# VHH binders against BTB/POZ domain-containing protein 2 (btb2): the designs that were tried, part 17

Target 1, 284 residues: BTB/POZ domain-containing protein 2 (btb2), of Schizosaccharomyces pombe (o74778)
Amino acid sequence: MSMNSSTEISQEPSIMKPVSSISSFVFNAGFLQGTFSDTTLIIKGETYHLHALFLGRSPVLLQKLIENNPKGDVHYTIEVETEDPYVTKESCLFVLSTLYCDSPRIPAEVNVCSVLAVSDLLGLDTLAFEASSLIEKSIRPETMESVIRFLDPNFEGLERLKMGMYPRFTSGLFNKAIQVMYNTLVSNWNTEYARLLCNLPFEVIKDLLESDKLTVGASSMARYKLANEIVKMRASFRKQNHIEGKGDESVVLAFDEGSRGIQLVHIAPGAESRRKIWKATSVR
Key: E = the ipSAE of ESMFold2; O = the ipSAE of ESMFold2 at other seeds; V2 = 0.75 times the mean of E and O plus 0.25 times the DockQ between their complexes.

## First folded at step 7 (VHH)

Design x03 (from s03 with S52T T58I; framework vhh_7n9e_1; at its last look DockQ between E and O 0.40; V2 from the best seeds 0.00; counts 0 for: pae O 14.3 > 2)
Fold by ESMFold2, look of step 7:
Structure x03 (fold): chain B 284 residues (1-284), chain A 122 residues (1-122)
Amino acid sequence: as target 1 above (284 residues)
Amino acid sequence: DVQLVESGGGLVQAGGSLRLSCAASGFTFSSYGMYWGRQAPGKGREWVSGITYSGSNIAYASSVKGRFTISRDNAKNTLYLQMNNLKPEDTALYYCAREGYSGDSPEYFQHWGQGTQVTVSS
């Protein structure tokens, strides 16, 4: 079925037929067909012909309806400005449609991250929470890079990763992603996680590989070998992509932290570098 | 069938504390995010707080942030809401709800309990 905002719908109106339920009539005649619409809503240049009564279920849109038509005229024109790349036409259509439903579901063909972005934009806390819950359930090796990029699309680093772009709903997702990595890193480091591990901040790589929550074989030598392979992969990635000025990374054996057995070291650009052949005590 | 039973409501003095419980049955509790909502007489439903299936991600409405704490015990199939520094504006019927989608059963997206009354005296 065609969505209200994509093209003009020329289907025969259902208002000439017996209605099986109020919710079905509201969704089909109201949202899909725009019958008796009283509001022009503009989001990122896309126009939607909708109904103030239902849009008012969004606190954000309600405020804009009040602000942009204080005399209560018969037609409303409201606009929501954003440059968020996760706010898409398809996800706006879905999220707006939920204002016309009593029990909406997030369909498989809609990007759940974009649903979260739009629902946060429109102040729809229940839907935003359900989107974040679905994202959390989807965290696995095959989706990990997409989730991490969603949390930190501009590569700002650990502090952004911890909060995500929508902190009210994404602040726990990074920690969950790391918990999944503890159980899946050894089997996926050079496959599903290869590109991800190359792009993660050094602080994250260090914490991940030094953690006793990560199980790598029976000895500290197995962990040392894995950590070295990942550090080499990151260095090769920087060279292949002409990324300079990031300094060196190395792995040393760390007897002071015997339960972990290793320490990852970052050597700033221009500093006299130390190679992995030097022993170093760990620092907290 | 899915059943959610709230308890722990009552009358409390402003500034006081109360802990709500929600006993869940008829579904795999550990597979679903859960949330609390409330409804004051003559008002619409208000989302209060949510917690994801693992407990790793928690969200609060601005009106309760810092005062309320949501938690869950997956071994006991129970959701909790610790409410501190209660205000008369918190007076409402509080209900727990299961999120609409878990990946296991797509037919039902949300379920609500009957609620437990919380009344905060001035």
Scores: ipSAE 0.493, ipTM 0.814, lowest interface PAE 2.7, mean pLDDT 83
Fold by ESMFold2 at other seeds, look of step 7:
Structure x03 (fold): chain B 284 residues (1-284), chain A 122 residues (1-122)
Amino acid sequence: as target 1 above (284 residues)
Amino acid sequence: DVQLVESGGGLVQAGGSLRLSCAASGFTFSSYGMYWGRQAPGKGREWVSGITYSGSNIAYASSVKGRFTISRDNAKNTLYLQMNNLKPEDTALYYCAREGYSGDSPEYFQHWGQGTQVTVSS
């Protein structure tokens, strides 16, 4: 009569948990954890350990991957240089993560202007366009200064404002901003818009205040008073910030048929360049 | 459900013009950005142009800038692409898409329907 004394006769079958969806695995194991990374990407001095397969979904990064591995090496080191202050670590992290997703959405906590900048840098036109759409939808008095600053961060003037820094995606945002200002200027000129109005080119201020689309009280005198307040505010701003050589600005009454009721006049610096400011009335 | 129907394609000689239309239904058209894309025989899909929901922001691929004009009529739920100075390289099946990403690619458009063929003869 033989007895079995073995200690390892049987074991319970191992049950493996199902692997998460391919989308979840790619994002978590790939992007977040860097598992199997084959590429060192450098943007503005920041280093990212990522995957050529997914980076290749960016036309810009694909070209760099091709250029930096002509011999078919298995590791990539690529660099994207930029001086753009809107390209930030946080926005690069988000935009790069979208290469690992099939349905990314721009989260509320990320700076949309920076997302647009990084998306443009990496040739991600759909994401850049979505960012532009969100900026357009966000234009209101509280955001106006930041939008205008984004369009013309170096105060280059009207031509830059019209195009923005990323013309393929930002052309037209300035016109939308002006449309919003027509309905919000009177309530915000000395509060939310104060600094903005001081920094806008004279041509923009002139067109804004002379426009029939701007409603200021019931009379031309209300518009005249508002325009004078804004001109004085701009002059004080230049004095406080030691900005010289831009001449003077003034407001005159204009009563021509089809007139806006006022005219803003820029007086170039210097005695020989100054013009007389006269009140004129005529009918045609 | 979202439905997009392209029309207006055809055969034209180089230098000619065509106007494509995309009729949209199944969603609030005026709340979404829209895109045109194209696919030449044996090639992958190429992004051509995009327009924001209000029409204020417009973007073009470098290959078509200055020759193509995207527009929309939110009252008619219709997207348009005016194509001028057409070149043989513009020969492709043209698709419209609504803003967003898909599992196919974040920088490529989503397309619906058959598209509309544009053929440009030398």
Scores: ipSAE 0.000, ipTM 0.291, lowest interface PAE 14.3, mean pLDDT 79
ESMFold2 (binder alone), look of step 7: mean pLDDT 80; pTM 0.815

Design x04 (framework vhh_3k1k_2; at its last look DockQ between E and O 0.63; V2 from the best seeds 0.00; counts 0 for: pae E 3.4 > 2, unsure alone 61.7 < 65)
Fold by ESMFold2, look of step 7:
Structure x04 (fold): chain B 284 residues (1-284), chain A 124 residues (1-124)
Amino acid sequence: as target 1 above (284 residues)
Amino acid sequence: QVQLVESGGALVQPGGSLRLSCAASGFTFSSYGMYWYRQAPGKEREWVAGITYSGSNIAYEDSVKGRFTISRDDARNTVYLQMNSLKPEDTAVYYCARDQGDAYEGTPEYFQHWGQGTQVTVSS
């Protein structure tokens, strides 16, 4: 009985099979050791010796590689300029290393905000959104100030807070932060949130304290007392830090819709503005 | 074990609409963000849209923004992709994925559980 058939595989060449995984070799020999690097990449003054083939997985870097080597030069030199303070050497190293991996994971020890910034800079949308998801999940009293600063590092105000510095990936974070604050403000206003509340725009403080989503004790005056303590804290902060020209803030008892019985009033600089708040006088 | 099952793909004419579904099991769905990806013939799998665990943040790849809508139903452990104004370049196998979870307690594994995908074909 013969099982000889020459047509099934007889024309295929014999080739060597690799003895180790290509993914491990690429990451260790390529990224970590720089074996056969062909590209000098400069980001924010830092230099990285890497490989065009892997860097091309970034749309931003691919475009720069194409522009830099139209005729087959032996070495690439490309630069990405930014003044973004969240773009750091450590986060650049991490994000660049993901170009050498199939399934990268964001580890606990890196700054996720900086990972988002670098990912956005390099056009790595999946990694940027992954970072945004981790930031959102991390929003709690202890992290709130750092998240708010990340959204508005230059203190531009409410419009910047709503979008963040990377609107495609950060525009929902402020709303989530406010939702967390509704449940955590009463227990944290003079501790974890103290500095944050002093630096938030008045419009945010007003909306937060007047919202029916914020619950404050059972007494009819509990919200009034809390709001006054926060306004006093903000005033002391401005005085201690020599912040002038912001006018005065006060809390009155009010019957406006959605106010929960109080109204925060910002008195613009000038004597005439002070007279307008007496129309909604307190009942105390 | 984590499972993701995509459905709803079909053949549709340009300008048409489809709604894709991804049923999730084996994990606490409401604790994870969800993604849609697609893979056209001869191309690598590309990210299309994402929605965070709370639903507070949503993002889209630029070519689908305004045409596609991602949503989630945590009671049914399902993520959806509503696709309107479909174009021939939207032809692909569509996959869902979950995010990695927590950075501090997460695992290195977050895309191992690709489903079989669902085929969307836009042709006249």
Scores: ipSAE 0.443, ipTM 0.790, lowest interface PAE 3.4, mean pLDDT 83
Fold by ESMFold2 at other seeds, look of step 7:
Structure x04 (fold): chain B 284 residues (1-284), chain A 124 residues (1-124)
Amino acid sequence: as target 1 above (284 residues)
Amino acid sequence: QVQLVESGGALVQPGGSLRLSCAASGFTFSSYGMYWYRQAPGKEREWVAGITYSGSNIAYEDSVKGRFTISRDDARNTVYLQMNSLKPEDTAVYYCARDQGDAYEGTPEYFQHWGQGTQVTVSS
């Protein structure tokens, strides 16, 4: 006469299952409330009362904490100096909060460009690259001008565009932006791209419009027409905004040698009074 | 759901080369960037390299730049790490991971997906 054997009864040991209550407590009591803060962090004149244990997850902040030579319970005061306009109070708060989280994610409502800037400043390479990946995914006609301005906020030109302001993480974004433009220029040149095309360096406009990767139509005349419209738009923009000293731009039909059907030419300031750019329409 | 399977780890002499592979499934691979991480004995897991979903943007940890190359093959749902000029300090378990995808609203409710990793040992 026997019942169920004890071997049928589960003997699985109970262990603590992770719950987000620990993560929520650390974030709320630690980051949001500053309970037991031991560090005063200063970035661009803004002060944050935080915890060396969590700040040490940033290699940059860890180095600064070590340089203060703590002897146990010493309160830290550390400063990160920057004049970067993308480093804002809001972006600093978000990025610093990620030091109190496991596997943080960048939400849609934050300024991802500023997150990249602060992440780069604090040596948070994974978060910086995550931000750059989100920027790349967002590249479309509606966002193109914002992305290009982020890469070259001071209008330095092509070499800055190629690298961006944070080269470790932004060096590929301009190339991707140009790839998107090859497929979207014809439909957007006079709308979403209008202001962007007026502000891009001549070298970029020339390379874009002369490239075989740009699809315009079946003939060089379609490309010539588009290039002329863009050159005219750029000239009107300079006149309307009283931008002087940039010389003239023209489009010529380019038959033979290196031909993609057109060539954009630029007459340097001062030279335009002594030399004329010859224009011709192919006879076909 | 998401599965990441690393392979290619081995014992290699200093100065040698090795190629790691990460086979991905359970998601649209071409929509996500991919990372390599490593964890040395007694150390925290650290980011090594990343490649964006299109392959247009690539970044490396400073100590591996010029020696390691990340690449992706979307037809095979696979990310690779070519490791050249290997040093003893490269000894670690190597893991691949994916990026977050599109931005998320508010607080994320997502854990990073980790595979079992692949052991790389560099010694004489």
Scores: ipSAE 0.567, ipTM 0.842, lowest interface PAE 2.3, mean pLDDT 84
ESMFold2 (binder alone), look of step 7: mean pLDDT 78; pTM 0.790

Design x05 (from x02 with E99D G100Q Y101G S102D G103A D104Y S105E P106S E107D Q110D H111Y; framework vhh_3k1k_2; at its last look DockQ between E and O 0.81; V2 from the best seeds 0.00; counts 0 for: pae O 2.8 > 2, unsure alone 64.5 < 65)
Fold by ESMFold2, look of step 8:
Structure x05 (fold): chain B 284 residues (1-284), chain A 122 residues (1-122)
Amino acid sequence: as target 1 above (284 residues)
Amino acid sequence: QVQLVESGGALVQPGGSLRLSCAASGFTFSSYGMYWYRQAPGKEREWVAGITYSGSNIAYEDSVKGRFTISRDDARNTVYLQMNSLKPEDTAVYYCARDQGDAYESDYFDYWGQGTQVTVSS
């Protein structure tokens, strides 16, 4: 009936506005049913029949689709290779499904660490950071070992722990984990934290036990006793598991001005001063 | 109930700086991470930066890293985006958002304010 009367206006026609239920149709008919799929996506040997239009919301997949632009044929085959053990079929299905949604939410039953890994792989920064935020909120004694393992799955050491395997999204998690440990170590060192403390690098154990942020009883003697128990537990763990070449660890009292009451010392393999381990240092 | 109000957007020249603010109400601010998004005309809304509930972890989209800084002030229930070395491609409406909360929380709707317009033009 009515129309714009100006001849200087763009010749662009009006188009239909999206209806509120289109998102449900896209997800059910598109993702769940695979209706009109035009892309075979392969991740870690698993095959997914999906749609280039939606996969293009991933910067990583978009680049692969652009590189695979066959003349006259609109069917795509693209592959994303990874050795990452956190990339699983279940997490891939979840993350890929978010490409078909307006406002994805990470539900409680999904492995959030695996969601972060797949999100990082596919360049989905918002989802990766959402996963990191959930991991941070989950840090407590019963999850601590899992979080630390996620940051350093191959026991590479302190530098890996500081960054994690996905540095853009995990670089703050180790510091948060340590902050939680300051408040929970005394109650959990020989239970929930036992295995974790045995596997942490010496530098981390030293900084943790020497820190003023750690409260251990009313005296430096309580801290000294706890530190010795942890050092003994670590030594016993290494012997029980035939871990060699790490040298010895000890705890000395540090009563000098500016001292924190104890100092943890790492002794290189073969040191002959073993009998002096129990002597408190007072000469600084 | 949840309300997010962005402010601080302006017209600036390339190389200029702006500080955006997002005032939050209707939820326990200190329990949630906060995000900044932006949307240029005819484009999808894109994530710009995020800060976790404790402030211990922060991330940026690659094109803004080193130029933008996200921060939070829990006493004022406010998240900020300091934008330096602004470029024409930073022109957009900027929105703040909160994270989803605990994974066990029930349904919620995404909450968006009206946004604040940033225009970088010679």
Scores: ipSAE 0.524, ipTM 0.833, lowest interface PAE 2.6, mean pLDDT 84
Fold by ESMFold2 at other seeds, look of step 7:
Structure x05 (fold): chain B 284 residues (1-284), chain A 122 residues (1-122)
Amino acid sequence: as target 1 above (284 residues)
Amino acid sequence: QVQLVESGGALVQPGGSLRLSCAASGFTFSSYGMYWYRQAPGKEREWVAGITYSGSNIAYEDSVKGRFTISRDDARNTVYLQMNSLKPEDTAVYYCARDQGDAYESDYFDYWGQGTQVTVSS
């Protein structure tokens, strides 16, 4: 039953102009408290009780909701499967919470690499690139090993390092890391970079130490000495960890057109002799 | 204060090209990554492209990859979006934004100017 005014004026009723409190209500009542949750989301065995309306802001979750809500269901149950070790409960919780916010900010206390991984998993391109931008800004000697490991967690080698595990968002991070290393290697090779240098592919070590962009003292002997220290450190690492079948590495002095340098040489397992111990080439 | 001013929007035919510019002021431009967003009528703003502070890392939304190019000129405090092979679905108001800055930065703002209208129609 309803009552109408005797006036014939067809006029919208006045409503209150809202203050900016709806975002707080959505986050607290919806995300934190789960009020009226309609979806059970499972990621890597962890369960989240959330809302299809907000989860639909993820293209990946929206597709799952469409595929996994046969007619007649009042409750959604969806699962996202992954073996990615960077997808963690803590980062899933954070990333899912951003679906309940207008302008999310990645705070310092979260693992930004894991935020990138979860954001990529859920198709949240803005958040993924924001995470990548933060990772790039954080590249320094103290973080370098963590960044390199994030790019190539399975030690696949140079091509993986160049792209990372999320190429759309990580393809430039390796080059930036190398640029930072050119300016910080000499002061950090036996401290912050020690374990990193032992685990980097020989190809990367060779390019790094042979590059004109790396400044090492006033002479080629300073560069030769540093390169030998690093090669020795890598050999000791392989011995301590019983890593065999990788062959040997050495450093030789190399002279080129009008300049002096070094050359790092990798001698494959079973090689009968070093093929390029001394290089003296002049094109004139 | 932080200001971002977009320009270069126009009416173009399908297959045409435009270059959008975003002039930045009020902050150290070279310390921040920059984004382009767009908003079509009746839709949320969507992220189009991003470039990190150093320019070393760039990403695109799938539908524009290969057609759009983001770039930056730190000497001019300007970010660009070169838009080639334009399609009617690219019709939108285009906005630039900066990233959140360092993770420890306490002063984070969402800044949105008026944007610049791009219309692609026959």
Scores: ipSAE 0.537, ipTM 0.835, lowest interface PAE 2.6, mean pLDDT 84
ESMFold2, look of step 7: ipSAE 0.460; ipTM 0.808
ESMFold2 (binder alone), look of step 7: mean pLDDT 79; pTM 0.792
ESMFold2 (binder alone), look of step 8: mean pLDDT 79; pTM 0.791
ESMFold2 at other seeds, look of step 8: ipSAE 0.498; ipTM 0.822

Design x06 (framework vhh_3k1k_2; at its last look DockQ between E and O 0.02; V2 from the best seeds 0.00; counts 0 for: pae E 18.4 > 2, placed apart)
Fold by ESMFold2 at other seeds, look of step 7:
Structure x06 (fold): chain B 284 residues (1-284), chain A 121 residues (1-121)
Amino acid sequence: as target 1 above (284 residues)
Amino acid sequence: QVQLVESGGALVQPGGSLRLSCAASGFTFSSYGMYWYRQAPGKEREWVAGITYSGSNIAYEDSVKGRFTISRDDARNTVYLQMNSLKPEDTAVYYCAREGYSSGPEYFDYWGQGTQVTVSS
């Protein structure tokens, strides 16, 4: 959606038109044009000329209006600070616009992750939950990397992945992504998917590749070959990107209770003298 | 065509528990997130809880977190709200809603008739 994030009060003839419907006037003259704005709202250095009456529908903005104008003066100046990279001018424009209408819809063209971020920032829980639902429905091989990166943008690891950056709304998305991976890892491989696998924590890769929910060819040797390819790719990725101190990874054939499988093994940094664990893999 | 029918509302003492049900029909239930709202007399309708279509993401209004649990049963086309440690402030008509998306200016276009929950001694 292409909305202007900054609207100055205009002397254009459109202000002099006959009275529009309440809903049209509120959205067009109010939100889009800033007519009779009484509030200067600042989010991440961007300025919005808006109306306290409508901004008060956000519990976060309402509290700031009260704090910054305890006497109810004519003009409000409020600021919301954040370093969240998903809070963008475009997402702020959309989310703020929803305060000016009763039943907004998230357009297909808008960055839904950014809508969730701004909705959470402004305490708009229903909109944040709807954004989360749309993200969940969008989880596919071609979107997987961007969803996982949204959950853990700083590569903190498994605990961040499980919660996401907005735990009230993102805590289950990783589990859904894992379920999609079981069905699509082999059949829908692409460059972004490969990069994702290189950045996932080892315990996730181990669980994914050891699971019988992942279909890999007709034999345990096919799974062994795939796992070795992925481990080698991860090692090459670490070398190419100068990632140190992560130790080594390997794949062994594992015999447990009459079936053949694989086991992914992590050798901690500084363990170069450890024996190969072939046949020493735990039986229970 | 879309129908949402709430049930399970009752009079209960403070500290008590209730389970609300919302039976859905007229749409592919497993494809939609579901919500609970409530409205006390003379007050604005407020969001209580939501659950995504797969059940993988759940959210609650701060005042009910830890006391209420939303869940879904896709085989029975039903969403539930388990309400524990009920307070007089929870007295309201509770409504079930289906999420809206991608088809115009509306979201939450489909609401049930509501079920009355009364918490008093």
Scores: ipSAE 0.000, ipTM 0.272, lowest interface PAE 14.2, mean pLDDT 79
Fold by ESMFold2, look of step 7:
Structure x06 (fold): chain B 284 residues (1-284), chain A 121 residues (1-121)
Amino acid sequence: as target 1 above (284 residues)
Amino acid sequence: QVQLVESGGALVQPGGSLRLSCAASGFTFSSYGMYWYRQAPGKEREWVAGITYSGSNIAYEDSVKGRFTISRDDARNTVYLQMNSLKPEDTAVYYCAREGYSSGPEYFDYWGQGTQVTVSS
């Protein structure tokens, strides 16, 4: 048998560790494992060990990195403060992961409203617009209450509903929701929409039920009956939940020459009482 | 629930061939790149081959180029690894894995249980 007299360097699989594709390596070793992380990022008390190179793809994070490293230190510590309840750990993990990808997609399993909130927070406009588009496409009876609450989580009213909490990305979603309601209200008012209709501002209920875009049966009496049922449902909701000081709501037939429609009327707290007092005192 | 199930591992002579398959469920298969990794006893798990979600880009570890072929069948939610000209150095447990990006609740790589490939005379 032949033996050589010199030491040779042989190939071993473990000596030269192979790399995956750059995108796979960046995501797995970088984002998931934190290999060679140089940045501690803090969002709402959660800590992420990440890489300034990739975080710099966020305009918001880039600015913080520059401000926090005036001397070119090796390690960064940056914090993003927010009280936004839609900014969650899960949504932050997803949105931060997109900084490590070329073609990120929002999976169906993630809360898209929270993705929009985090994307807005981090200045990721393309992802935020994509999230808003997905929300718009998802508007249907079973999602309607969630969408409306996302637009106006603090119950501020019609002007907030029109813009949402992230106006550059959520303006117009309310109008889309109203268009869907025109076609779905009659079948869903006492089921999927019941709680939603009880919580919507009177102005929205009035505009919805008085609109010619809403089709209710063949007659104004059908519309009148539906409107009364909704007004009664709202009144019962206020009573059962001890919501006072909102006055009363009613539905009247709107009389015009040859026309039979409805008008929803809000009687402010004390307005009916003032008229009755006036009648009693004006006898003289 | 994400699930990956490998099959096709066997004992084979040097120079032989095997085809591994990985059946995937619990996620939209056509939206994710798929990978094969392997782990020999006492060694770290190493990447072998990858295929993008569209199937248009395919990559191999240098030592398997020209011998191994990765493919995917999106209709069957399955990724394959055809292994030709097998060498004793290819002896390992082979795992399929899904790309971990585009994650919500699934932002980690997912691995199957593995299938044993042994190349021995």
Scores: ipSAE 0.000, ipTM 0.115, lowest interface PAE 18.4, mean pLDDT 79
ESMFold2 (binder alone), look of step 7: mean pLDDT 81; pTM 0.811

